# VH-VL binders against q9fz32: the designs that were tried, part 18

Target 1, 221 residues: q9fz32
Amino acid sequence: MALYCRDTLIIIFQKLTVADLARASCVCKVWNSVATEDDLVVSAFTAPWRIKELVGRPASVSFWRDNGIWKFAISHRICRGDSVTSLAVKYAVQVMDIKRLNNMMSDHGIYSRDRLLIPISNPEILANTTCYVELDKYAKREVAVLYLEGAPKREQPVPGTNQQSNLSADGKRRLIESLRRSMQVDDGTALYYLAIAEGDPRSALSEFSADLRWERQAGLN

## First folded at step 7 (VH-VL)

Design q3g (framework fv_ogalvibart)
Fold by ESMFold2-Fast, scan of step 7:
Structure q3g (fold): chain C 221 residues (1-221), chain A 122 residues (1-122), chain B 107 residues (1-107)
Amino acid sequence: as target 1 above (221 residues)
Amino acid sequence: QVQLVESGGGVVQPGRSLRLSCAASGFTFSDYGMHWVRQAPGKGLEWVAVIWYDGSDKYYADSVTGRFTISRDNSKNTLYLQMNSLRAEDTAVYYCARETGYESDWYAFDIWGQGTLVTVSS
Amino acid sequence: DIQMTQSPSTLSASVGDRVTITCRASQSIRSWLAWFQQKPGKAPKLLIYYASSLESGVPSRFSGSGSGTEFTLTISSLQPDDFATYYCQQDDSYPWTFGQGTKVEIK
């Protein structure tokens, strides 16, 4: 298609917000290619918060569909004497918001964790910082995390709960094929939704269905 | 006065269904995770199910998974337990229990209802 | 599932006695253990949470200790109101599990 010059489309897309870029990706293949240009989506996602660097990339373009403050969290390393209440005071957030973000159930108190996600109360804390895109097991979603005392140099923060990787090779194949058939997608897409759902096929299908509805609605406009 | 009152218990035949309710009063129901715990006649306590304060997370004992469903209606301050495919071994007094609120750093079943008896017999 | 085992299953005691009940977990539960008291025909009542923290309104004669896999509930001077069945319960991981209970009865 000679009429669709990639350079011209890139200039047009430079002024779009993250939501607008996500909408453009639903319109046509050429627009999709331009809309998924790494530099454009990263810039649109980070610019409002004045983030210096975003390390890592999400497994799905759906991560880029909005750049609200709820996409970000502080990763706090739990120390002796820490409590949800004391951390709420320290970070000027509500106890309820910390518990909700971390899906705190009584069997997963703070003393069973190495790290805790803290909601961002003042967006200015993100200015000129480096954030890391991580799949957080307890929050059950991808989060752009800020490490106030420096990122872990040797290891990624792991929740310390080893409940995954118990699927047999045959069971995993059957599960992926079932999801692929239900979603009408390739293996990579099915694996992505299974990963963000922490191996739960019902949650994976639910997340995919929500993503599909959003793209259909965006495509109409 | 913080209070939990269970209802809906009774005699039911094996294979049938029964729904239990737990009415909460004297506290902000929507701030608390809620549990069902049962006790067979002359036996010890057995945890059955939990639902988080906003309804987002639910967990069940293996003995009831696939048969029982926990739910809540925060607008009515009510907790429910839908019990399907009942068996003789489900015969027990069913208690609803509140876990400590978000203002607490610790989790415990601090308030219990008085229980409602479910008898599964033919 | 985490298995909780109490000992003894039954004990006979007199008013004024020091009573100790033990609870053992099949794997480490750190400090995520609670103790409950239950009288015949009544709902359980929370006594101790987080292994050693006394619930508000519970008499100081009750105390809890331990961590990891071994825990104890102690009643320093048994009173008439203390004749009941006592249960330990772990909330370290789902499913929550209770010990089989310890009945404290009159000697």
Scores: ipSAE 0.000, ipTM 0.422, lowest interface PAE 16.4, mean pLDDT 77

Design q3h (framework fv_ogalvibart)
Fold by ESMFold2-Fast, scan of step 7:
Structure q3h (fold): chain C 221 residues (1-221), chain A 124 residues (1-124), chain B 107 residues (1-107)
Amino acid sequence: as target 1 above (221 residues)
Amino acid sequence: QVQLVESGGGVVQPGRSLRLSCAASGFTFSDYGMHWVRQAPGKGLEWVAVIWYDGSDKYYADSVTGRFTISRDNSKNTLYLQMNSLRAEDTAVYYCARDLSFEGDWLTDYMDVWGQGTLVTVSS
Amino acid sequence: DIQMTQSPSTLSASVGDRVTITCRASQSIRSWLAWFQQKPGKAPKLLIYYASSLESGVPSRFSGSGSGTEFTLTISSLQPDDFATYYCQQDDSYPWTFGQGTKVEIK
C-alpha cells in the first residue's frame, strides 16, 4: 500500500468519527508495535554493534528494553582442563565478570555445564557476525550469543529438562501453544513464562502481564 | 561415536512375553529421551513408545498400550521394552532412537540417531 | 491420531533429476515434521527436522519446505546413493505417526 502522501492521509483521518478515530489510533499503535518489535527493534538492537544477523527472538519483549553490551556473550564449550581463571585469561576478561554472567558463587562445578558464557570485552568482535538469542538455564537470563566456531548443531538439552518435566511432552506443547495464542507471542516467549511459572499457565499469564505493565510505564517516561 | 545397539529379539509364541534392550554408547545417555519404533516385514515405520531422560514421562502407541512397558537404567546406559501378551501383528524389526530437541527448544523434538534394529517374530 | 499421507508411493527417476515428495497431515502439525531416508536392510537416517532444518552431514541437495498440513522433500539433483525409501514423520502430538513411505527407484 503506497499511501505516503501526507495530504491524502490527513483527509482520510478527518472523515472518521470519534469512535472510529479511537479504533484507528489503536490499530496504528498495534501496527507500530509489531513493526518495532520485529523490524525496527531488531534493527535498533543490532545496528550499534554492526551485527549482520540476529537469529531467534527473546521470550520476553522486555529484552529489547536495553541494547547494551551486557546483553551479548560468547558461548564457550567447556573442555577438559578449562577453568574460570584460564578462560578469563583466554578471553581477556575478569574472573568476577564470568562468574556474575553465569550466576556462579564459586568456580567449582564448571563441568556440570556444557558451556560458559563469556562477557564481551571488545564490542568490535560483534561486527558482521551472527548472534543467537538464547535462554541460558544456568545464568537464568536471555542472552544474544556469539559462537566463534558457529552455532551448535546437536548440543541440546533433553526435552523436559526444565521445571516443566512435571508435564507430559504433549501437555507441554499444548500449554505453550495455548499461552502463545493468549499472549500473542511466539512459542519461545510462551515457554519462558511457563518455565518461570513452574508449569502454571495462570502464573505465566500474570508474569507476562507484569512485564508488559513495566514496559509500558518505561515507554511513557 | 554415538551408537545404539538393540538386542533381545527372536521367535516367540503368541501370548508370551519378550524384553528388548538398547545399549547406548558415545554420549551421555541420561541427558536424552529415547524412543522405540518398529517396522513390520515389507511395511512402513510405526512409532511405539517414548521415555523421558529421567524416566518421569512415558507415552505409547494405542496398539501397544497396556501390553508394552518402556523403561531405562541410566546407570547401565540401557533402554528397555517389555513386551507382554504378544500378537502376530507385533512381528517387526524394533529400533531404538535418541530424542533430540531443535536448538534447545523443547517444543520440537526429533529422532536423530537410530540403532540397527532387532527382529521379533511372533508365530504359532 | 494424526494421519500422514505421502505421494507418490513410488517414484521412478534418473541420476541428475529433481525429485519432489509430498507429505500431507490430517490436521495442522505446524512445522513439527521430520524426513527420514531408509535403504534396504538398514536403519532409517534423519535428513530434515522441524520441516526445513537440514541435519548435520546430510548433503545440501536435500531440502524440506512447508508448514501446517502440506510438506515437501526435494532432492535437487538425484545421486546413485539417493535410491531409497523416504518417510515423513510428525512430532506435533503423541502418538507420533509416519507416512507410508515413498520408494525412489531407478528409471
Scores: ipSAE 0.000, ipTM 0.417, lowest interface PAE 14.0, mean pLDDT 76

Design q3i (framework fv_ogalvibart)
Fold by ESMFold2-Fast, scan of step 7:
Structure q3i (fold): chain C 221 residues (1-221), chain A 124 residues (1-124), chain B 107 residues (1-107)
Amino acid sequence: as target 1 above (221 residues)
Amino acid sequence: QVQLVESGGGVVQPGRSLRLSCAASGFTFSDYGMHWVRQAPGKGLEWVAVIWYDGSDKYYADSVTGRFTISRDNSKNTLYLQMNSLRAEDTAVYYCARELGYSSGWYEDYMDVWGQGTLVTVSS
Amino acid sequence: DIQMTQSPSTLSASVGDRVTITCRASQSIRSWLAWFQQKPGKAPKLLIYYASSLESGVPSRFSGSGSGTEFTLTISSLQPDDFATYYCQQDDSYPWTFGQGTKVEIK
């Protein structure tokens, strides 16, 4: 087949012009699209459970892929006399379900914690309530949390956390690409583990490895 | 050079207590899960207990549940096994072992480094 | 608990022989199996992890295979240094459990 030199040059010029125009106005369109998408995903996530309000947003877009009841949990403040067994009875859930949700190997883990996640046994409990998207350090994932006694009072944001990063944009992209490749997961999952590790790739791999270990023990892989 | 050195073993009477220590060096101790494994004289290996990297989660073999407590002090790079209500069948060499977490992007959960062991003899 | 059973319990072999040791789990452990070598008076040494992955520094004559409930450790050409007791160990579920051991003796 023949090469048309003129056609090749025209295509190159057209692509450069389109790229320059896209770059100049793309930012505004991206923000608008993201805002519209946020409204849609929040509505899709909350509607089946009739949730009144969802406070907070996940660090990973993969959070929105599944809106099953296992995305939700009750946050229980641990009190003296509480045990995994007594809480299972109180909330009408199974002991193993509490242990799995909280990545517990034994009942002893409860006494080192301030709060424990309780699985939702009756979805109707979520109706007309406010849920909070939180990263739970023991469950190693983002959960939409219900506070039966009311949400903890907000503390002022830590100054500088809103924009602090030790990586350039290019360095961050390379790190995410490397981590995604090492973990063999999608961008959302890699970003999630990097976020919970506060940008430290070794900590991100460690957290991911702990999750794989838990999934293996639970028979989920 | 990654090393684990056990200590605290000895002869003890039935019903008494003994605490074993495992001193870690040459690696970041707080990044690794740790195990205790024992071996009775002339017998095979028996897994005893594990502790998570931050000490928050633990698991025990049925034979020692309620009697033994695994703990760690990450500031001292030291693993412990508190052994209460000792029985003759607890007589064994006790090894501590490190759990390797990752290799080339995969986490594989296996014991790659072991100490030399410390002998515990429970007899009257 | 997952019970691990090794076969044979004792094996007599000569230098240069191909040695095969079998390990069976009472339920599926997928590929979460390690093999250890132990010489008298010494701590166990990791040979193979994840059923078939050779530990760094271990001679290539050692190999592992299997998945689910049946696993095999093979030594392709036995050397004098290989006369020892070998243990399989599952890390699929707590409590972790070892096989009873296979002693490889000089014929």
Scores: ipSAE 0.000, ipTM 0.419, lowest interface PAE 16.3, mean pLDDT 76

Design q3j (framework fv_ogalvibart)
Fold by ESMFold2-Fast, scan of step 7:
Structure q3j (fold): chain C 221 residues (1-221), chain A 124 residues (1-124), chain B 107 residues (1-107)
Amino acid sequence: as target 1 above (221 residues)
Amino acid sequence: QVQLVESGGGVVQPGRSLRLSCAASGFTFSDYGMHWVRQAPGKGLEWVAVIWYDGSDKYYADSVTGRFTISRDNSKNTLYLQMNSLRAEDTAVYYCAREVSYDSNWYTGYFDYWGQGTLVTVSS
Amino acid sequence: DIQMTQSPSTLSASVGDRVTITCRASQSIRSWLAWFQQKPGKAPKLLIYYASSLESGVPSRFSGSGSGTEFTLTISSLQPDDFATYYCQQDDSYPWTFGQGTKVEIK
């Protein structure tokens, strides 16, 4: 609530240790370099696979470090009668590759899921398609997802939720400057936390604060 | 067609209380942060108080802290300023003003619409 | 608190003149500055925001420039409707503060 005021946020962050602030700044240097070249990075990632469009952006800059086929997957909506074995046959992939991609230890793990990620066996399937950058909760990774039957409906933002897509270019710049000042970090770091918060500056500040607390505890020797 | 209409001003003795109201129309009131700004006769503008879109955060100028309370009723599209322990120095035209928001009332402090103002005179 | 100082406090001008008003901040406010016009007995009206962005519906003869601590409002060809008092306001840091005002009157 108090976090709505820029001065209150500055006071809160000024109470953090110098070590906490230094760690947060160092972590995001790679993101700063990548963020300034968004168009170039997306082009480099998609060009080898001849992808028409990449929808969404990763929360982690590490996603862009390589563009191998393992970054991509088919989203298969689980239907009655599906099994890891039958899907391996259908998509001409190995059962173990499906299990690894989906962070599964047993075939029975499929029953708690609404979808299964299928590894790309033939890269030609990606040509002239639209892929979606998504975080898969079960696989615990970001992946560029191909939907063979169309992407599912996205949940609508609640009315009044701060979304970057709702902002003009001038509004985005103002929001980033405000976050940078409140967090006392560079533009790239502010952009990173805003991205993982889906454009909500309050959530961005919350995530940043949580990361600083965790880093401080992890740094205790 | 945004309109802000202030009311509640008048002549009041030092040490007394007065409550100002600002009726909003022509926009979704609950999406905007709101401010009170005052202007003493023949003087410049002085910011008084702000309240965020949902009422969750409030800030005041040092000159009025502890004496004035800003509040809002989003169901009635109305902004309030409760003024206690009034002093001669509080004599001014009081304007309600809508904060320009790029993102539902966050991170902006300038005003795109103002009411016509209501005069408060603190005099014996 | 950030102090905002305008110059001149009063200026006399004729229709058709180029008018320049300056505003200085006691510390850097980057580009977080707005300009307002106020006529006697009326509420202020927003002209410029973010130092140089023209508000919708404001005539193009008005322009703003500057960053950091020094800002200017320019009226390229003064019209009769422009005789008024002009205020700058910073919104970089709470509490928000206004300049003392510049009165533009008939020569």
Scores: ipSAE 0.000, ipTM 0.408, lowest interface PAE 13.7, mean pLDDT 75

Design q4a (framework fv_ogalvibart)
Fold by ESMFold2-Fast, scan of step 7:
Structure q4a (fold): chain C 221 residues (1-221), chain A 124 residues (1-124), chain B 107 residues (1-107)
Amino acid sequence: as target 1 above (221 residues)
Amino acid sequence: QVQLVESGGGVVQPGRSLRLSCAASGFTFSEYGMHWVRQAPGKGLEWVAVIWYDGSDKYYADSVTGRFTISRDNSKNTLYLQMNSLRAEDTAVYYCARELGYSSDWYEGYMDVWGQGTLVTVSS
Amino acid sequence: DIQMTQSPSTLSASVGDRVTITCRASQSIRSWLAWFQQKPGKAPKLLIYYASSLESGVPSRFSGSGSGTEFTLTISSLQPDDFATYYCQQYDEYPYTFGQGTKVEIK
């Protein structure tokens, strides 16, 4: 028998922060399966900031590992006369923080974009708002975006499908193939563990091994 | 293996021009910002210039602004530094360095890989 | 420009010693500071980034601390390979600027 009652674990996890849930997932598969439950993870991510609603979901479960303020950004639609400097003054943030968040080296990049992500200077601005989980292609990251003017009417923000691997196509095939052999599983299972390990094959094998050990102890395999 | 190799250094007279090259291998050159850093004999490191991954943005130290031009050819995996109106104080070993931009949720901006350097001597 | 000042300029130490090098910025650079090691005739090697993050492959005896304007590089137990010149470098704003260097030489 499992050492933990699912109902008891759910009550405990409702009180944890995202960081605490991520730490709990390192204990065992029972904790890990409850910790990664969508409703609990979303609640843990939004509760500290008192966010009303989180629209969309990340492509990678690694998004949920940290719910610090840097996971959030204001979407600013770029207009004539805008500059990184003027926006830094407007939003009371540092010029370099805007550049880092947007993967920018200089001010020249601003006019090639439809929007700029602005760091959250006052977390209270997030209270009772709706945030959208989006992949920003220029910033190369998934972010929980706040739209001060309301979400775009014309387009639906879609979850990112980015990969945290910089391997060539051949390298990616070899990595997935080696994981399949090491784990003795199908492609979908190998890709799942690689995704939760953020593309790290050693971490993927570790997660898979922990799951097998839990299943044997629970009598499921 | 990630590697940067500088070339084009030599002895040149004041007022003349010289072009340095930095050949990159072992990584996707077009995804990284690149820097030039110099070091005068027996002195410390001095930052010279940076260029964005696609060549669209550049920044220069005041000491070289108007005289030096940084450029890159992503099809050849090569970084360049065109040095005009050379002065005795430009005498230094010139290093190229790769900028680690996006490694996780943040744009970093630090230089993680450096070449071996090429010596430029400006003398009469 | 942001000015970086290191102290001391030179220090003499023996193998096994705990070595501390200080770096000061003329204005807050938050945590955007890197530490480099340079041996004679060689290119600089990255040791620490983001003030305290150890670069992959760098021995754990190296550590960095500090934020804002005051930063420290510590070598907990000096090894023969550690006799070199060390530079701090800010990357908060362009132009990037280096400290003048600290030479760690054998006592």
Scores: ipSAE 0.000, ipTM 0.453, lowest interface PAE 16.5, mean pLDDT 78

Design q4b (framework fv_ogalvibart)
Fold by ESMFold2-Fast, scan of step 7:
Structure q4b (fold): chain C 221 residues (1-221), chain A 124 residues (1-124), chain B 107 residues (1-107)
Amino acid sequence: as target 1 above (221 residues)
Amino acid sequence: QVQLVESGGGVVQPGRSLRLSCAASGFTFSEYGMHWVRQAPGKGLEWVAVIWYDGSDKYYADSVTGRFTISRDNSKNTLYLQMNSLRAEDTAVYYCARELGYESDWYSGYMDVWGQGTLVTVSS
Amino acid sequence: DIQMTQSPSTLSASVGDRVTITCRASQSIRSWLAWFQQKPGKAPKLLIYYASSLESGVPSRFSGSGSGTEFTLTISSLQPDDFATYYCQQYDEYPYTFGQGTKVEIK
């Protein structure tokens, strides 16, 4: 096959991992223009899991850096008699993985929640399904959610859309620069954590540290 | 001062009905799940039922399912247990108990405060 | 349902003795276990929750240990007020279930 035709490059890129796609886009400006197309990024993220449709988009481009199974979760609506232990058995996952994903200290405490996120143990469950990119308040991160009991009637708010900040434009820019340096991340990631922390840099660092701690505990680095 | 006081116990014939009440004081009743636990004379403790803080969900022991109904009236700070089709085996002291854990998140499901109990005797 | 089994059913001890009561669950309940004390004619009183956490106001001679399926309640130096029946109770899933009780009697 020829590498000069744009259609051929798109087919090749659709077979690359997200990491490989990012590297390819840095090598050639023709490949770079193809690799930055929304459809191509989404295809690279969903193709390994054979996902039919991904609804919504993340606020941070860092979401696309890894398409591992830990980016996905089942939305389980909590009902009478549910417990973290019974759901762990039902979904064939570990209790501690449910606790980490939902930021839970105890096996109880589900009464105040409308749903519980369940980690994906068998990737086959994602095949030919529709997943939704959502900011989950308990996970404190963007997750691609699978709904077994039907999707919500309305689209989820874009992360950062409800940001309430009294900072000046200059103060906000300096704050993003400071967080970027402290976290060693790009501007988009720093802005994302600042947005979910409602403009508070201490809370932004806390949320980021919690996410890194969770990934370290889960062996995801 | 957190208190639970049961009432409504007495002697009833098999097949009849009886309604127990549990009056709560000293805490925000509407924020806590509530349990009923019974104890037959000279026997151990047996869990009967639970009702969630808003009344939206309930669970029962198999021995009472279909016969007993747990309910609550948050405006009156009162928990109820409606007991239908009573059997001799239902003879027991009935305790109400508060589930600790409504602190933004239901972190615990253990019973920290109990009432003094009310005796129900099912006898001909 | 999760079955809770206590041993022994009855225990004879003297003031000052170290007393240990065992509780076994038919399946793992992690640490979702409470211990209660009941004196004749009175309501049960919470002693321990989350397998090992001592309830406020409970004397430090009481301690709990264990996880998964086997748990123990220990009274390090038995006092006259401690002659009572003790129950373990799992709160991992519904229905909640109690052990059959262990009666601690004067030797």
Scores: ipSAE 0.000, ipTM 0.420, lowest interface PAE 16.4, mean pLDDT 76

Design q4c (framework fv_ogalvibart)
Fold by ESMFold2-Fast, scan of step 7:
Structure q4c (fold): chain C 221 residues (1-221), chain A 124 residues (1-124), chain B 107 residues (1-107)
Amino acid sequence: as target 1 above (221 residues)
Amino acid sequence: QVQLVESGGGVVQPGRSLRLSCAASGFTFSEYGMHWVRQAPGKGLEWVAVIWYDGSDKYYADSVTGRFTISRDNSKNTLYLQMNSLRAEDTAVYYCARELGYEGKWYSDYMDVWGQGTLVTVSS
Amino acid sequence: DIQMTQSPSTLSASVGDRVTITCRASQSIRSWLAWFQQKPGKAPKLLIYYASSLESGVPSRFSGSGSGTEFTLTISSLQPDDFATYYCQQYDEYPYTFGQGTKVEIK
């Protein structure tokens, strides 16, 4: 049937929101197959915001479940004289929203950072721009990032700085399974904390515990 | 109940070898990392070695590196310490200890259960 | 290697006293510190883990505090059963290292 023709489904899906694509995938396996196609999902994610190009891809397809504005952030390069308060005014966002996005309890930590994520207040800023899907070490999640001054160049990893190279594939799998069970989280979350801890499972648990503690404190405030 | 029982200690001459065993019961041995810790007569505790739950990774104190080998047999619920080229300063009570696993415990990797120890005397 | 130093090496106290033992790490160990009690001829017994968490079955008079490089073990009201040697131990990195021990003896 024409409805099952790949080209016809792609045209239809390009006009659907990400939520509509997820709903369609629950109905038919052919639609589910098409809904997982990279180009189609990227088009659905970017079209509402009129984004020109999305560079990079998320580690998990769960990233595509929601294309709300909170999936996007401006990467602001921190300069002398910047404060969370002054940046909130500059970008027309709430101080608390900046702090929560960046997992900050106080302002003093800003000066130890090279960049700060700013929530998108006016979606029009995304129009005709290039966004980068990045795992942000402070936000501890994947974010579609806008660089107003242009994307920074990344240095090649120095040999010996990646402790994961010392683990066998089987050893890494066992660590991820153990962390997943201990933290009661999915594989992606366990892998994320292991990655930011440079392969040290003890540091991964410590970082997770600190984030969990901060979330409880932020909820009280 | 969780129990660790060390054996194999005794009097041995310098330069010879001795193998210690630690028999585990009351828990799933294959899911836990295991440690050896020693204590010389009248002295404090000294960490000796660790082996991961599956035997894939090991670490040793500098004082025993190249002479001691930690191993385990998960099918027999037993931990071993092979001690070669023994010296007078290796004289100590040797304890095996269980490392609390990550499963369900975000604060893990501390030693929660210890055996009663086995005395090794290196004497001419 | 991370060096662990306890103070004092020996402490004389009476039943009912509040006693405090200090442990210092040569570098930050965050909160990865345990406290053990050892009686003559017996294996060490875990009292505190993660710097301040009381092990199940340990009396509430025992408490731990600190983070980074400075840690304390406090016994709020010393009991006869508490005369023993106490050890701090870091488990932030290999090799695991113990303090030299603090002997709590009858005054």
Scores: ipSAE 0.000, ipTM 0.420, lowest interface PAE 16.5, mean pLDDT 77

Design q4d (framework fv_ogalvibart)
Fold by ESMFold2-Fast, scan of step 7:
Structure q4d (fold): chain C 221 residues (1-221), chain A 121 residues (1-121), chain B 107 residues (1-107)
Amino acid sequence: as target 1 above (221 residues)
Amino acid sequence: QVQLVESGGGVVQPGRSLRLSCAASGFTFSEYGMHWVRQAPGKGLEWVAVIWYDGSDKYYADSVTGRFTISRDNSKNTLYLQMNSLRAEDTAVYYCAREGYESDWYSFDYWGQGTLVTVSS
Amino acid sequence: DIQMTQSPSTLSASVGDRVTITCRASQSIRSWLAWFQQKPGKAPKLLIYYASSLESGVPSRFSGSGSGTEFTLTISSLQPDDFATYYCQQYDEYPYTFGQGTKVEIK
């Protein structure tokens, strides 16, 4: 039975890159539904880098639009004596790239942080590893994170991960939609503020308002 | 409203010193890296120096290294440029500028009005 | 140091014209290029950052393109407010460096 059989379409789509899947989704609604299947998208995202496992899922579907190296980062645990310059040498990356990824002007800002994102200079480091999709507080975007020492054992559920998704019910989805409308942001941003507020929508709005006030003061005051 | 106001410019003789100030308002000064950029009369822009948000790191253009010192006082929301051993080629309008990096890395998103330094005998 | 070269140094244009200014870096700066507008007696104003990102409040007739070593600023339909000098600036590494400027003059 022909090319229109769903099983045949799935096999075809398993051979496509992320960019190819995005292009295929523009053809028609039938192809679009197959192209957005979770397993196919994950396979297309991980296969070029030979990633063993991707833990978690992005809150925003825009995460899947490309699979370039900029989607990935190493999560480095900050130790006494660490500086952006010493870490740039250790990881063979540019100081400015670390600062931009982490939205920082000075490397001395790292002392207030538990971890720092490091850009990946050699993609081979991703081979046969487990990466974690996380919404990073400082980068303010979703990143596929590599933990060289292993993932934190007692980490709280992170926005966009399967653990966070497993904790969400229809009521939680309604809260996210309500916050999205109130804050005029996307679902991923609403989920982020709800997660850092430990599910309290009042605290989520308060945190968002504080961040928005900071942004307005930076731009207008 | 973000505002940067330079002061301290004037006419000075070669070999002497001058200190410029830049008063910042309308944003949390202690969270931004600050720069000095100059422009000789009728010429283009030339980057002079940078100081990190906490004063921990500084970088200078080769043309001013050893003669100019950038500093800041976060308690007064003020940026400084100490200019020693002034030369005729230091004659320029001096701008202070903020380097924006919130959500995106903007380069210089706000500039002061500039202060004129004229080095002549 | 990274050297930035703009062309042309001056151009004459009329209201409604499409204007293109180019900027070349002596080595790859990836996308870390900004464009500034400066009117006589005024401080520079940021127009474009990260090669192609339009600064908030800047009219949509301004656009930037390019990566690596070759960049362009385009004004799709020149307005009276656009007669000014334009500068490119790399901010990939210290020292930050500017192009020599392009003066857009009225015909």
Scores: ipSAE 0.000, ipTM 0.449, lowest interface PAE 16.6, mean pLDDT 78

